VH-VL binders against ADP-ribosylation factor GTPase-activating protein AGD1 (AGD1). Designs and how they scored, part 34

Target 1, 225 residues: ADP-ribosylation factor GTPase-activating protein AGD1 (AGD1), of Arabidopsis thaliana (Mouse-ear cress) (q9fit8r1to225)
Amino acid sequence: MHFAKLDDSPMFRQQMQSMEESAELLRLRCLRFYKGCRKYTEGLGEGYDADIGFVNALESFGGGHNDPVCVAFGGPVMTKFTIALREIGTYKEVLRSQVEHMLSDRLLQFVNGDVHEVKEARKRFDKATITYDQAREKYLSLRKSTRLDVAATIEEDLHSARTTFEQARFHLVSALSNAESKKRFEFLEAVSGTMDAHLRFFKQGYELLHQMEPFINQVLAYAHQ
Short names: E, the ipSAE of ESMFold2; O, the ipSAE of OpenDDE; V2, 0.75 times the mean of E and O plus 0.25 times the DockQ between their complexes.

## First folded at step 13 (VH-VL; framework fv_recaticimab)

Design r105 (from r89 with heavy chain W108Y, light chain Y33W; at its last look DockQ between E and O 0.01; V2 from the best seeds 0.00; counts 0 for: pae E 14.6 > 2, placed apart)
Fold by ESMFold2, look of step 13:
Structure r105 (fold): chain C 225 residues (1-225), chain A 122 residues (1-122), chain B 112 residues (1-112)
Amino acid sequence: as target 1 above (225 residues)
Amino acid sequence: QVQLVQSGAEVKKPGASVKVSCKASGYKFTDYYMHWVRQAPGQGLEWMGYINPKSGGTNYHQNFKDRVTMTRDTSISTAYMELSRLRSDDTAVYYCARVPWYYDSHGYFDPWGQGTTVTVSS
Amino acid sequence: DIVMSQSPSSLSASVGDRVTITCKSSQSVLYSWNNKNYLAWYQQKPGKSPKLLIYWASTRESGVPDRFSGSGSGTDFTLTISSLQPEDFATYYCQQYYNYWTFGQGTKLEIK
């Protein structure tokens, strides 16, 4: 939390306003980032669908049991190739899911949830501030000649308004602290996790295709005869 | 009817300490923050710090942070300001002043104490 | 710190004159959320403590004569005495309470 003082003061309120402005600027950046992430994950999903279609076409091309083309594409070696291509498609779907969970969902929660709660807490604080200011002005206008029961009511209203104001202030501070925590800690974690997901995707793809190298060489040797 | 009454004038030598008292009356002492402000002869006003009268918590201006101590005794509604390692340029009138806003450290000052003259001379 | 600059440093005037004292802050003291200027004016007579005249830039404190008025917003503020009285010869200070507490250097109002 970046608050210098927790006492209600113009310095404290200026810090709150600064944090709210920072949160709104970050919300706009997060919204643009979320839209990019959404488009990326949709592309991965479409790419998976295309991978499956390609493998289905390759398997179908291997139709017919006694056809020389069927033997070449429907044989055990070519079946290993089509199985490997399906698995690469599965790795892509896992990546899509990881990016969505680790990054896209967190960005959306910040935009629609955390910043929205800051705005609602600000509204409650502003209302409580007006009520408290009014109660304070009534209290400051008390005279010695004021009826005892009227003075007691004004003092009671001041204490009640003060309590409500402090509760609203605490809730606003808590909402701002939560949004600042996401800015500082959670987004770094989310982006780093997304990069690790990409590393794992390419590593799995490489390892799978590396194991295909003997079969690639076998098919090439066959084709040259 | 709200009043702040300060202790009397003090004459000190360089290196000594001074402790000024400020007794509040006419309001609930623990509900309002107390500030200290000084004024060197022929000079303007300089804010020194404040005390939360309920908790005893303080906030000091950086110029005084290592030399000033603000305390209070809630049983007699009295705030204290102690300035140590006095120098000749600490010669000033020292005021206590209340922020009239309920439990709020930040605001304008009303009322002020009558002032305590502290003279530092060798 | 927000620096408060008063003008003039001293002023000579006669009873009945209109007097204007200005105060400029190095930063705005208008808090946009409540639309209030965190500025006060004090009067200090020789040998006495400061006395609050004006708060929120333009609100007179109870018991302050109607001839005292405050105006301005943001960074530029004015204290006006509409018809100077003998008891008004004093030093006047502006003060911001937006962030911490700083005072102008004072304006000494002297009798002609």
Scores: ipSAE 0.000, ipTM 0.475, lowest interface PAE 14.6, mean pLDDT 84
Fold by OpenDDE, look of step 13:
Structure r105 (fold): chain C 225 residues (1-225), chain A 122 residues (1-122), chain B 112 residues (1-112)
Amino acid sequence: as target 1 above (225 residues)
Amino acid sequence: QVQLVQSGAEVKKPGASVKVSCKASGYKFTDYYMHWVRQAPGQGLEWMGYINPKSGGTNYHQNFKDRVTMTRDTSISTAYMELSRLRSDDTAVYYCARVPWYYDSHGYFDPWGQGTTVTVSS
Amino acid sequence: DIVMSQSPSSLSASVGDRVTITCKSSQSVLYSWNNKNYLAWYQQKPGKSPKLLIYWASTRESGVPDRFSGSGSGTDFTLTISSLQPEDFATYYCQQYYNYWTFGQGTKLEIK
């Protein structure tokens, strides 16, 4: 949602509040999603370990390159398979890393950075509002009998307070706009990147295993002799 | 004890700028205006202007309006006076002095800083 | 700007003398709202910062000896030292703070 007008009005303030509420909701969603991402990456790590365990077990069963007992039942082909699986394991690790950096870290950054900035900007805005109101009240209390230097001081203070107020307002708007922008673009990029990472993972795995197809057929043929 | 401690002596060339600091202690910095006064050698006192540390509002004497900038850092209770486009007749001792709010009825102009000597020479 | 005129610019006196310095403002520094004169007197010794002696024309600053007194109202003011002491030889300034700050040209009090 873009601010059509930046004039301080009840409608403007309401819009800011609405955006802040939206940002807070998004923060909570991001945290939940972050937690999910962490579990996923942990699972990928554990999965990798399990995969390696499986590869080790298979290698143990199939023997090494020179085990005559294992050669009789396709040992060399199994070795090729275990090598391929180890390689796929590396792809899985890459995927884990990509999810962590492209998605999890960005979520965390949004929560701890962008949304946090909105909150801080709000605090500054509130503080500036109070100061501005006080300065305005003093200005309105000026009398014709007020000394010129006192009046000048009050006027200058009002000007300063107003300037600070406006700056704080703009900063808050900027922070909100930034958060909104990230909502629209950063997360899409993160998600799309994550999707691409998965696609690459499966493509690489597929290509590697596809090369094994002749050997699979060989083993099958042998088994049926 | 209330104290105003100013920065050390400065030697500047004509056309340069000087920034003098005044660190306040012993009182709430934002509750008092900070005025700046200078005194040329052997001459009288000349008022330059003041800053409200709370708001940052300033009021400068007309003679300095285009060359002086008064600022403050409330986090360290320090006021600053910067004078630009220095000339030889800017050679003087510069003082900071605290002043209570205009509506206060107690002593207005104590203490003063110890002064900062600024020498402008080619 | 309110112009402050001191008299004399310099004077010589002896210890124990009664000394009077006058200050005249170009306009009244009496504020009708609180009926106070926005006038101060300072003492300055060589190499030192000005020291406040009197404010509101006649109120003595804390720690200032009783021999110092201020009087006057409106446009005419006087600083009096009833019995001059050795430590009183210095330059004295009047100041109006009714409309910003303006100082007199100063009065140098020297030992006779």
Scores: ipSAE 0.182, ipTM 0.660, lowest interface PAE 1.7, mean pLDDT 90
ESMFold2 (binder alone), look of step 13: mean pLDDT 94; pTM 0.952

## First folded at step 14 (VH-VL; framework fv_recaticimab)

Design r106 (from r89 with heavy chain K54N G57D; at its last look DockQ between E and O 0.40; V2 from the best seeds 0.00; counts 0 for: pae E 5.0 > 2)
Fold by OpenDDE, look of step 14:
Formats: sequence, C-alpha cells, structure tokens
Structure r106 (fold): chain C 225 residues (1-225), chain A 122 residues (1-122), chain B 112 residues (1-112)
Amino acid sequence: as target 1 above (225 residues)
Amino acid sequence: QVQLVQSGAEVKKPGASVKVSCKASGYKFTDYYMHWVRQAPGQGLEWMGYINPNSGDTNYHQNFKDRVTMTRDTSISTAYMELSRLRSDDTAVYYCARVPWYYDSHGWFDPWGQGTTVTVSS
Amino acid sequence: DIVMSQSPSSLSASVGDRVTITCKSSQSVLYSYNNKNYLAWYQQKPGKSPKLLIYWASTRESGVPDRFSGSGSGTDFTLTISSLQPEDFATYYCQQYYNYWTFGQGTKLEIK
C-alpha cells in the first residue's frame, strides 16, 4: 500500500498501525524462515564434508593408479568420478554461499534493519504525539486575560511541537513505506535468485556427471562379461 | 470576531474558469486549514478540498483533483479556490470554512463563509 | 468514502415538540486514540451558510442553546432538540471528519 498524500487523520493513523502490525507479522515469519535457511546452509556444509569423506574413502579403496587392484576395479574411471565429485562439492559450496547471501542475510537485514527502524520511528512518533497534544491543550486553554507574552510562548511551543510531530510522522511513514517496498520486491528477488542458484547447481552437477556416462557404460559392460 | 468573507456571485459559461476568494479576519490565518465546500441548489454539502495556508499544501477530493486549484495569499489572509472547465452541474454555492482544530487537517468547520453563488449557463 | 445517512429526510413538527434526528455512518468514526467521535452537526437556514451546533458528537458549540444535544457513538448518532423553537426550523446536517469530510443528505425540519 503506497501511502498516497495522506494527511494526518484518524484513518491515516489506523492505516499506519495496520501496516506496523503487518510488518511485525512478517518479522516473525522472516525469523522462522531464517532459522530454516540457517539449518539448510549448515546441512549443505555438513553434506560437503560428508561428500569429501566419501571421496577420500573411495580413493583409499581404489588405491594408487599403479595398483593392479585399482586397475581391476576400474581405477581410472574411479579417479574421474572422485574428481567429478570434488568439483560438485565446490558447486555445493557455491550454493551454500548463495543461499546465505541471497536469503539468510536479507532476511536478517529486514528484521534487524527495516522492521527495527519502524519500531524506533514509532517510539519517536508516540513521544512527539504526547508532546504535541500537551502543547495543543495548553494553547486551547488560553484565555483573553492571559498575558501576551505567556500566550506567545505557548503558541511558539505549539508550533515547535507540531514541527517535531510532523517530522516524526514523516519518518514513521518513510520507514513503513520502505518495509512495504521490500516486502514486495526484495523477497521475490531473493527467492527467485535462490531458485536459480539451485537450478544451476543441479545443472552443473548433471552436466559434469553426464560426461562420465560413456565410462560408466564401459565399466558396466566389462563387469558383465 | 472570526469572519470569513467571500467574493461576490459569478456567472460563467461552460468551459470557463471561476476563482472565488475568501478573506479571513479575527484570527491568525496561517494557523488554520481552509476548506472549500459546495452546495448545489436544493442539494446537500460536498467537500472539495483544503489548503494549509502556512505551507500551501493542498488536498483535493478525487472528484475535483484535475479541475480545482486552491491557493492563498498570506499577506492579505485570503484563500482562493479556482475551478476550471466549468460544467452546468458546477452551479452551486461555494463555501470556505475554517477547521477550528488547531494545526490539524481534520476537524469540524467553523466558521463558514457567507457563500459564493456560481452559475454556469450557456 | 464514509457514507452518512440521515433519518428522516424531512420532518414536520410543532413548537415545543421534542425532535430527534438520526445519523448513521457506514463505518465507525470513533477514534480509539482519544476516544472521540469525529462527528459534527450543522444547522442551515435558507440562503445562509451552515452553522456549527455540535462537535465531537456531543459537545455543544458556544452560543448554541441548551435545547440542542448530540449523542451516540461509533456509527449511530442523534441530534435532539428538547423543545422546538420557531427559530429552529431549518435543515440539519451531520458530518464526519474521521476520514476526509462527508455530510449526510440533510434533514429538513418544517413547521407542522
């Protein structure tokens, strides 16, 4: 909801509150999602370690390139496989990094930055509102019998309070607008980017392993002799 | 005494423009929002918009946004409402009115100007 | 836009009568922050500008006779004239200023 030229009104204030509530709900969702993202990236890291462990185990099993036993087991093909798996591991690391950067960091930034700014702006707005209300009440209580200097001071205070109030209101609106803007575009970009990252990961892995298909077939043919 | 005195009656042709003035007295002109309301013959009241005389900021009703211009001259405590591309259905009494709630855009209207009759006829 | 509906559109009464005019808003005009109803009542005589009678739904403007009173909250409001006087025959309008400004269609009070 883009704030059109909304002057201060009860309806306007209600809209602000509604947006703030929405932002808070989104904050909670972001935190939950962030937790999921962190778990996922951690898993990718652990997976990488496990992958390397597997590669090492396979290399150990195959022995040296000059080992007759290794040759009997298709050593050269195994070596190609381990090289490919190591390369895929690097792709996995890239994926992890991308998820962390595109999702986790952005989620956290939204929570700790944009939503936080809304909360801080609200506090300032509330304080300014109280001050402005007080100043207004004093002004409205002025009597004809009030000394001119006193009246002038009260009026000046009212103007000052109003200025502060309007500034605070502006900042709150700006913060809300910023949060709303990010809600609309930032997360879509983050999610779509993450999707693309996954697609590239699997595509790269597939292409790499697909190059081994002839060798796999060769080994299989040999094994069935 | 707080008073709003408006300009005299206007007769205009369709397609023309009319500019109504509202002179304020008895209070600090820049401290209050000036609103404009019109009333067609035998009809109810229709809010047109307002101007903040201090800043010059305006807020127009959607129905008039493309045709109405509200201005002010603080030196003579006068607000102006100009309505362009006049139509027959723009025939009405136009009122200026002050929002008495100090320094806020929202509030009741008090006092009202005496009204300006604008007649749009071929 | 908040729609204001008055009832009745016209009313005939005699001097001394108790008169009640109702105004309904399409949504609440009660502001929770200050617990005030953003509703006003105006009196308009023929050829004259509207005159403020009541603001904040129940606060009588200075100079307005005691026989005029406003009541209600949220979406339902009432203007009451306890004892109608000859000078009270006019058209009455309710107005909300909660969200922009809108008026009721008016209630014409005529002499019976």
Scores: ipSAE 0.512, ipTM 0.771, lowest interface PAE 1.3, mean pLDDT 92
Fold by ESMFold2, look of step 14:
Structure r106 (fold): chain C 225 residues (1-225), chain A 122 residues (1-122), chain B 112 residues (1-112)
Amino acid sequence: as target 1 above (225 residues)
Amino acid sequence: QVQLVQSGAEVKKPGASVKVSCKASGYKFTDYYMHWVRQAPGQGLEWMGYINPNSGDTNYHQNFKDRVTMTRDTSISTAYMELSRLRSDDTAVYYCARVPWYYDSHGWFDPWGQGTTVTVSS
Amino acid sequence: DIVMSQSPSSLSASVGDRVTITCKSSQSVLYSYNNKNYLAWYQQKPGKSPKLLIYWASTRESGVPDRFSGSGSGTDFTLTISSLQPEDFATYYCQQYYNYWTFGQGTKLEIK
């Protein structure tokens, strides 16, 4: 949502507050989504560890010098099976890493960085607003009988307070606009990229297993003898 | 010392335009928003819009948006309000008024101009 | 627009009387960030422009007699004249400047 007017006013302040409320609601949704993403990537990591453990057990079962079990399993075909299973595990670790970087890291940066910056910008703006209002009240009370040096100091303070106020206002507007643009674009892109990462994972798995089909058929034919 | 002096009374026919001037003195013209308010005979006050004399930016009430133009000349500290396609119900006193709250469009009005009577009759 | 409703529409009183005029807004005009009510009161005599009496709901403008006072917050506001003088017979308007600018319909204060 774009600011309709940048001049300080109750209408401008209402627009800022609306954007701040929207950013806080999004922060809460991002935290919940982050928790879901973290559980998912932890599950993929545990699955990868299980894949390695399965392959290691299979290698240990079939390994060893002069081992009759290794001979019974058809030697070279079983070695191809353990190599393929280890590669499938590698594909799963790549997927875990991609989901973490594309989605989990972005969600965390929004919560810890972007929303925190909005809150700090609000604090600075509120302080600058109070100082500026006080300087304007002093200026409003000036009379022609006021000493020239006192009047000059009040006018200098007014201009300084306005400068600080305008800087704080534009900083807050910038922080709000940044958070809003991330809502509109970045998260949609991140979710879409996560889906593409899954597509690539399944494609790699399919291609590997498709190449293994002759070896699978050989083992099945041997087992029926 | 702070003063707003408006142009004199005008008599117009329906369909014409009127341009009212408001000359400011006694303060820095560009630091304070200028508003325009009208009052039909025996009626209350009706806000028409404002101009930021520093930037020239304007904001008009919906009822006047397509017929009003507010401008200013900072070199002579003067604001202008032009109302076109006049109707008989535009007969009113038109006031300029300053917001004395530094660089803020949202404030009370002090001072007011003396008013400009615009009479629209056939 | 925020609608401003004044009560009464007209009022007759004698010199020395205490008079109250109420003004009600259709929504709050209290701006929470600066804790100010964006509400002003004006006095208008026939043939003259309005004259500011009170701003921020309760702050008396310089040169306004202390018999004029404003009170209230949020949506309900009161202008009080504690001891009427002959020069106080006029029409009084409240005005909000919270969102846009709207005026009450006016209260005509007449000598009895």
Scores: ipSAE 0.221, ipTM 0.634, lowest interface PAE 5.0, mean pLDDT 86
ESMFold2 (binder alone), look of step 14: mean pLDDT 94; pTM 0.950

Design r107 (from r89 with heavy chain K54D; at its last fold request DockQ between E and O 0.17; V2 from the best seeds 0.00; counts 0 for: placed apart)
Fold by ESMFold2, look of step 14:
Structure r107 (fold): chain C 225 residues (1-225), chain A 122 residues (1-122), chain B 112 residues (1-112)
Amino acid sequence: as target 1 above (225 residues)
Amino acid sequence: QVQLVQSGAEVKKPGASVKVSCKASGYKFTDYYMHWVRQAPGQGLEWMGYINPDSGGTNYHQNFKDRVTMTRDTSISTAYMELSRLRSDDTAVYYCARVPWYYDSHGWFDPWGQGTTVTVSS
Amino acid sequence: DIVMSQSPSSLSASVGDRVTITCKSSQSVLYSYNNKNYLAWYQQKPGKSPKLLIYWASTRESGVPDRFSGSGSGTDFTLTISSLQPEDFATYYCQQYYNYWTFGQGTKLEIK
């Protein structure tokens, strides 16, 4: 949504307030989503650590080429399996990193960055508004009997307050427009990117194991003797 | 003394245009929005629109938007209101009025011009 | 548009009387951001332009006698003249400047 007219007015300020309320509602939803995303990526990291632990245990159990336990499990077979399992674990860590970067970091930037900037811009705007209104009241109250030096100071303060007010107003409009733009396009891109990351993860895992399928079948056939 | 002095009475035929001037004195012309208000004989007050004399930006009431043009000449501190395609029911006194709230269109009116009578008759 | 309704449409009174004129808006003209009512009162004598009496609903303009007072908030407003003087016989208008600019229909105050 965009501003219909940029002139300051009660209607314009109502439009800004409405956009601020919408951004706050979205912030709450993004915070909950971020917490879910963080828990998910932590789980992927823990899963990766578990994968490495499993592979290390399997390697240690197999021992060396001359070890009777290694011969019973087919030591070179174990090496091929552990190499593949490590590689799959690496794919999981890439997925974790991609979800964190594409989704978790963007949600956090919106919550802590973009919406925070709106709130800070609102504070600056409110302060500048108070100063400007006070300067306008003094200027309204000027009489022809007012001393020239006092009147000059009042006019100087008025023009400075107007400049600060307009800068704060523009900054608030810009912060709101940025947050609104993120709402419409950026989150769809982020969610879609994480789905693509999952597709790539499963495809890589499947391709690796599919290339091993003849070897897996051969070993299974031997083990059934 | 803050003052708004308008151009003299006009008599026009239906279909013509009229341009009313409003000369400001006693204050900084570009600091304050200027509005135009009309009053038909025996009737109340009707807001027509405003101009920001600093930027030249305007806002017109929907009833006049296709027929009114508001302009100004900052070098002579004068605002203008031109109403085209005049009808007999445009017969009224036309006022300019300043908003004394610094650089804000949304305010009360002080002062008003003395009024310009526009009579539209066949 | 915000519709402004004045009552009474006319009234007769004697010098020294206290009179009240009411003005109602179709929606609130109180701007919560600055806590001001965007409401003004004007006096108009025959053949003259309107003269500002009161702005922000209750703030008297410089040079306006203190017998004029404004009160009310939101949608309901009152102009009071405490001790009517001969020069006070005129038509009185309320006006909102919150969203666009609309005027009441006027209240004609006549000598009895």
Scores: ipSAE 0.608, ipTM 0.847, lowest interface PAE 1.5, mean pLDDT 89
Fold by OpenDDE, look of step 14:
Structure r107 (fold): chain C 225 residues (1-225), chain A 122 residues (1-122), chain B 112 residues (1-112)
Amino acid sequence: as target 1 above (225 residues)
Amino acid sequence: QVQLVQSGAEVKKPGASVKVSCKASGYKFTDYYMHWVRQAPGQGLEWMGYINPDSGGTNYHQNFKDRVTMTRDTSISTAYMELSRLRSDDTAVYYCARVPWYYDSHGWFDPWGQGTTVTVSS
Amino acid sequence: DIVMSQSPSSLSASVGDRVTITCKSSQSVLYSYNNKNYLAWYQQKPGKSPKLLIYWASTRESGVPDRFSGSGSGTDFTLTISSLQPEDFATYYCQQYYNYWTFGQGTKLEIK
């Protein structure tokens, strides 16, 4: 939502409230998604550990390069495989880090930063509104019989209250605009970046394992003799 | 007594510009927004925009945004509305009216100027 | 834009009559924060500028006779003249100032 005009009106205030509600809904969605992201990145970490465990087990099974049993099992190919798997593990770690940085951290920043600022700005705005309203009422209650010095003070207070009110309003609008801007662009970038990270992960893994295809075929051919 | 006195009637050709003045008296000029409203013959009232005489800030209705310019001279408590690229359907009585600043952009009009008749004819 | 619709467009009445004019807004002009209706009524005589009668839907402007009263809330409003006087024959307009400023089309009150 773009504010075409920033004049203070009931409609404008209603629009602000609507945007705040939208921001709150988005906050909740971000938190849920963040939880999912954290679980995913933790899983990637655990997966990495499991992968290394598997590699170690496979290396243990294959034995040393000088082990006849190892040779019989295609030791050199197995070694290539374990090396490849370890490399893929490094890619997985990169993926984990990217997801954490591009999604998890951004989500958290939005929740704890941008939305939080909106809430704080609202509090200030509400307080300023009350003060401004009170000052207005006092001014409107002035009588012709009121002393000039008193009237002048009340008027000055009204101007001061308005200034504070307008500043608070500006800050709230700015905070809302910032949150809205992030809603439109930042998350799209984060998600698309994450997609690209995954694509790169699988591409790298595929390319690495694809180099082993001739060796795999050789071993398979041998096994079927 | 609070008064808004507007300039006299204008006759203009299509494509020309007209500038209407509104002189305020009886109150602090900068304490009220000055609004402009027009009324075509036999028609209703149409809000055009307003100016904050204190800051000079303006807000125009979308229908007039590209053709209207509102200004003020605080030294003589006078607001001006200039409408350019006049056409026949701009023929109307143009009114100035004040709204207290402390009601911001959500107040009623009181009082009104006496109106300025602008006739656009070829 | 908030559209204001008045009814009737014209009305004939006699001196002493009770007259009621209605105004409907396309959306509510009641502000929940202060519980005020951002609605005004104006009287306009031929060749004259509009004159404020009622603001906040029901508050009578100073100097306006007691026979004029405003009522309603939200989207439905009414201007009532309890006993029509000769000087009351004019065109009446409702106005919202909830979102910018828009007017009803007017109600012309004529002598029967």
Scores: ipSAE 0.629, ipTM 0.822, lowest interface PAE 1.0, mean pLDDT 93
ESMFold2 (binder alone), look of step 14: mean pLDDT 94; pTM 0.951
ESMFold2, look of step 15: ipSAE 0.502; ipTM 0.798
ESMFold2 (binder alone), look of step 15: mean pLDDT 94; pTM 0.952
OpenDDE, look of step 15: ipSAE 0.032; ipTM 0.541
ESMFold2, look of step 17: ipSAE 0.597; ipTM 0.849
ESMFold2 (binder alone), look of step 17: mean pLDDT 94; pTM 0.951
OpenDDE, look of step 17: ipSAE 0.467; ipTM 0.760
ESMFold2, look of step 18: ipSAE 0.509; ipTM 0.804
ESMFold2 (binder alone), look of step 18: mean pLDDT 94; pTM 0.951
OpenDDE, look of step 18: ipSAE 0.506; ipTM 0.773
ESMFold2, fold request of step 21: ipSAE 0.451, 0.582, 0.395; ipTM 0.761, 0.815, 0.695
ESMFold2 (binder alone), fold request of step 21: mean pLDDT 94, 94, 94; pTM 0.950, 0.951, 0.953
OpenDDE, fold request of step 21: ipSAE 0.533, 0.529, 0.577; ipTM 0.784, 0.780, 0.799

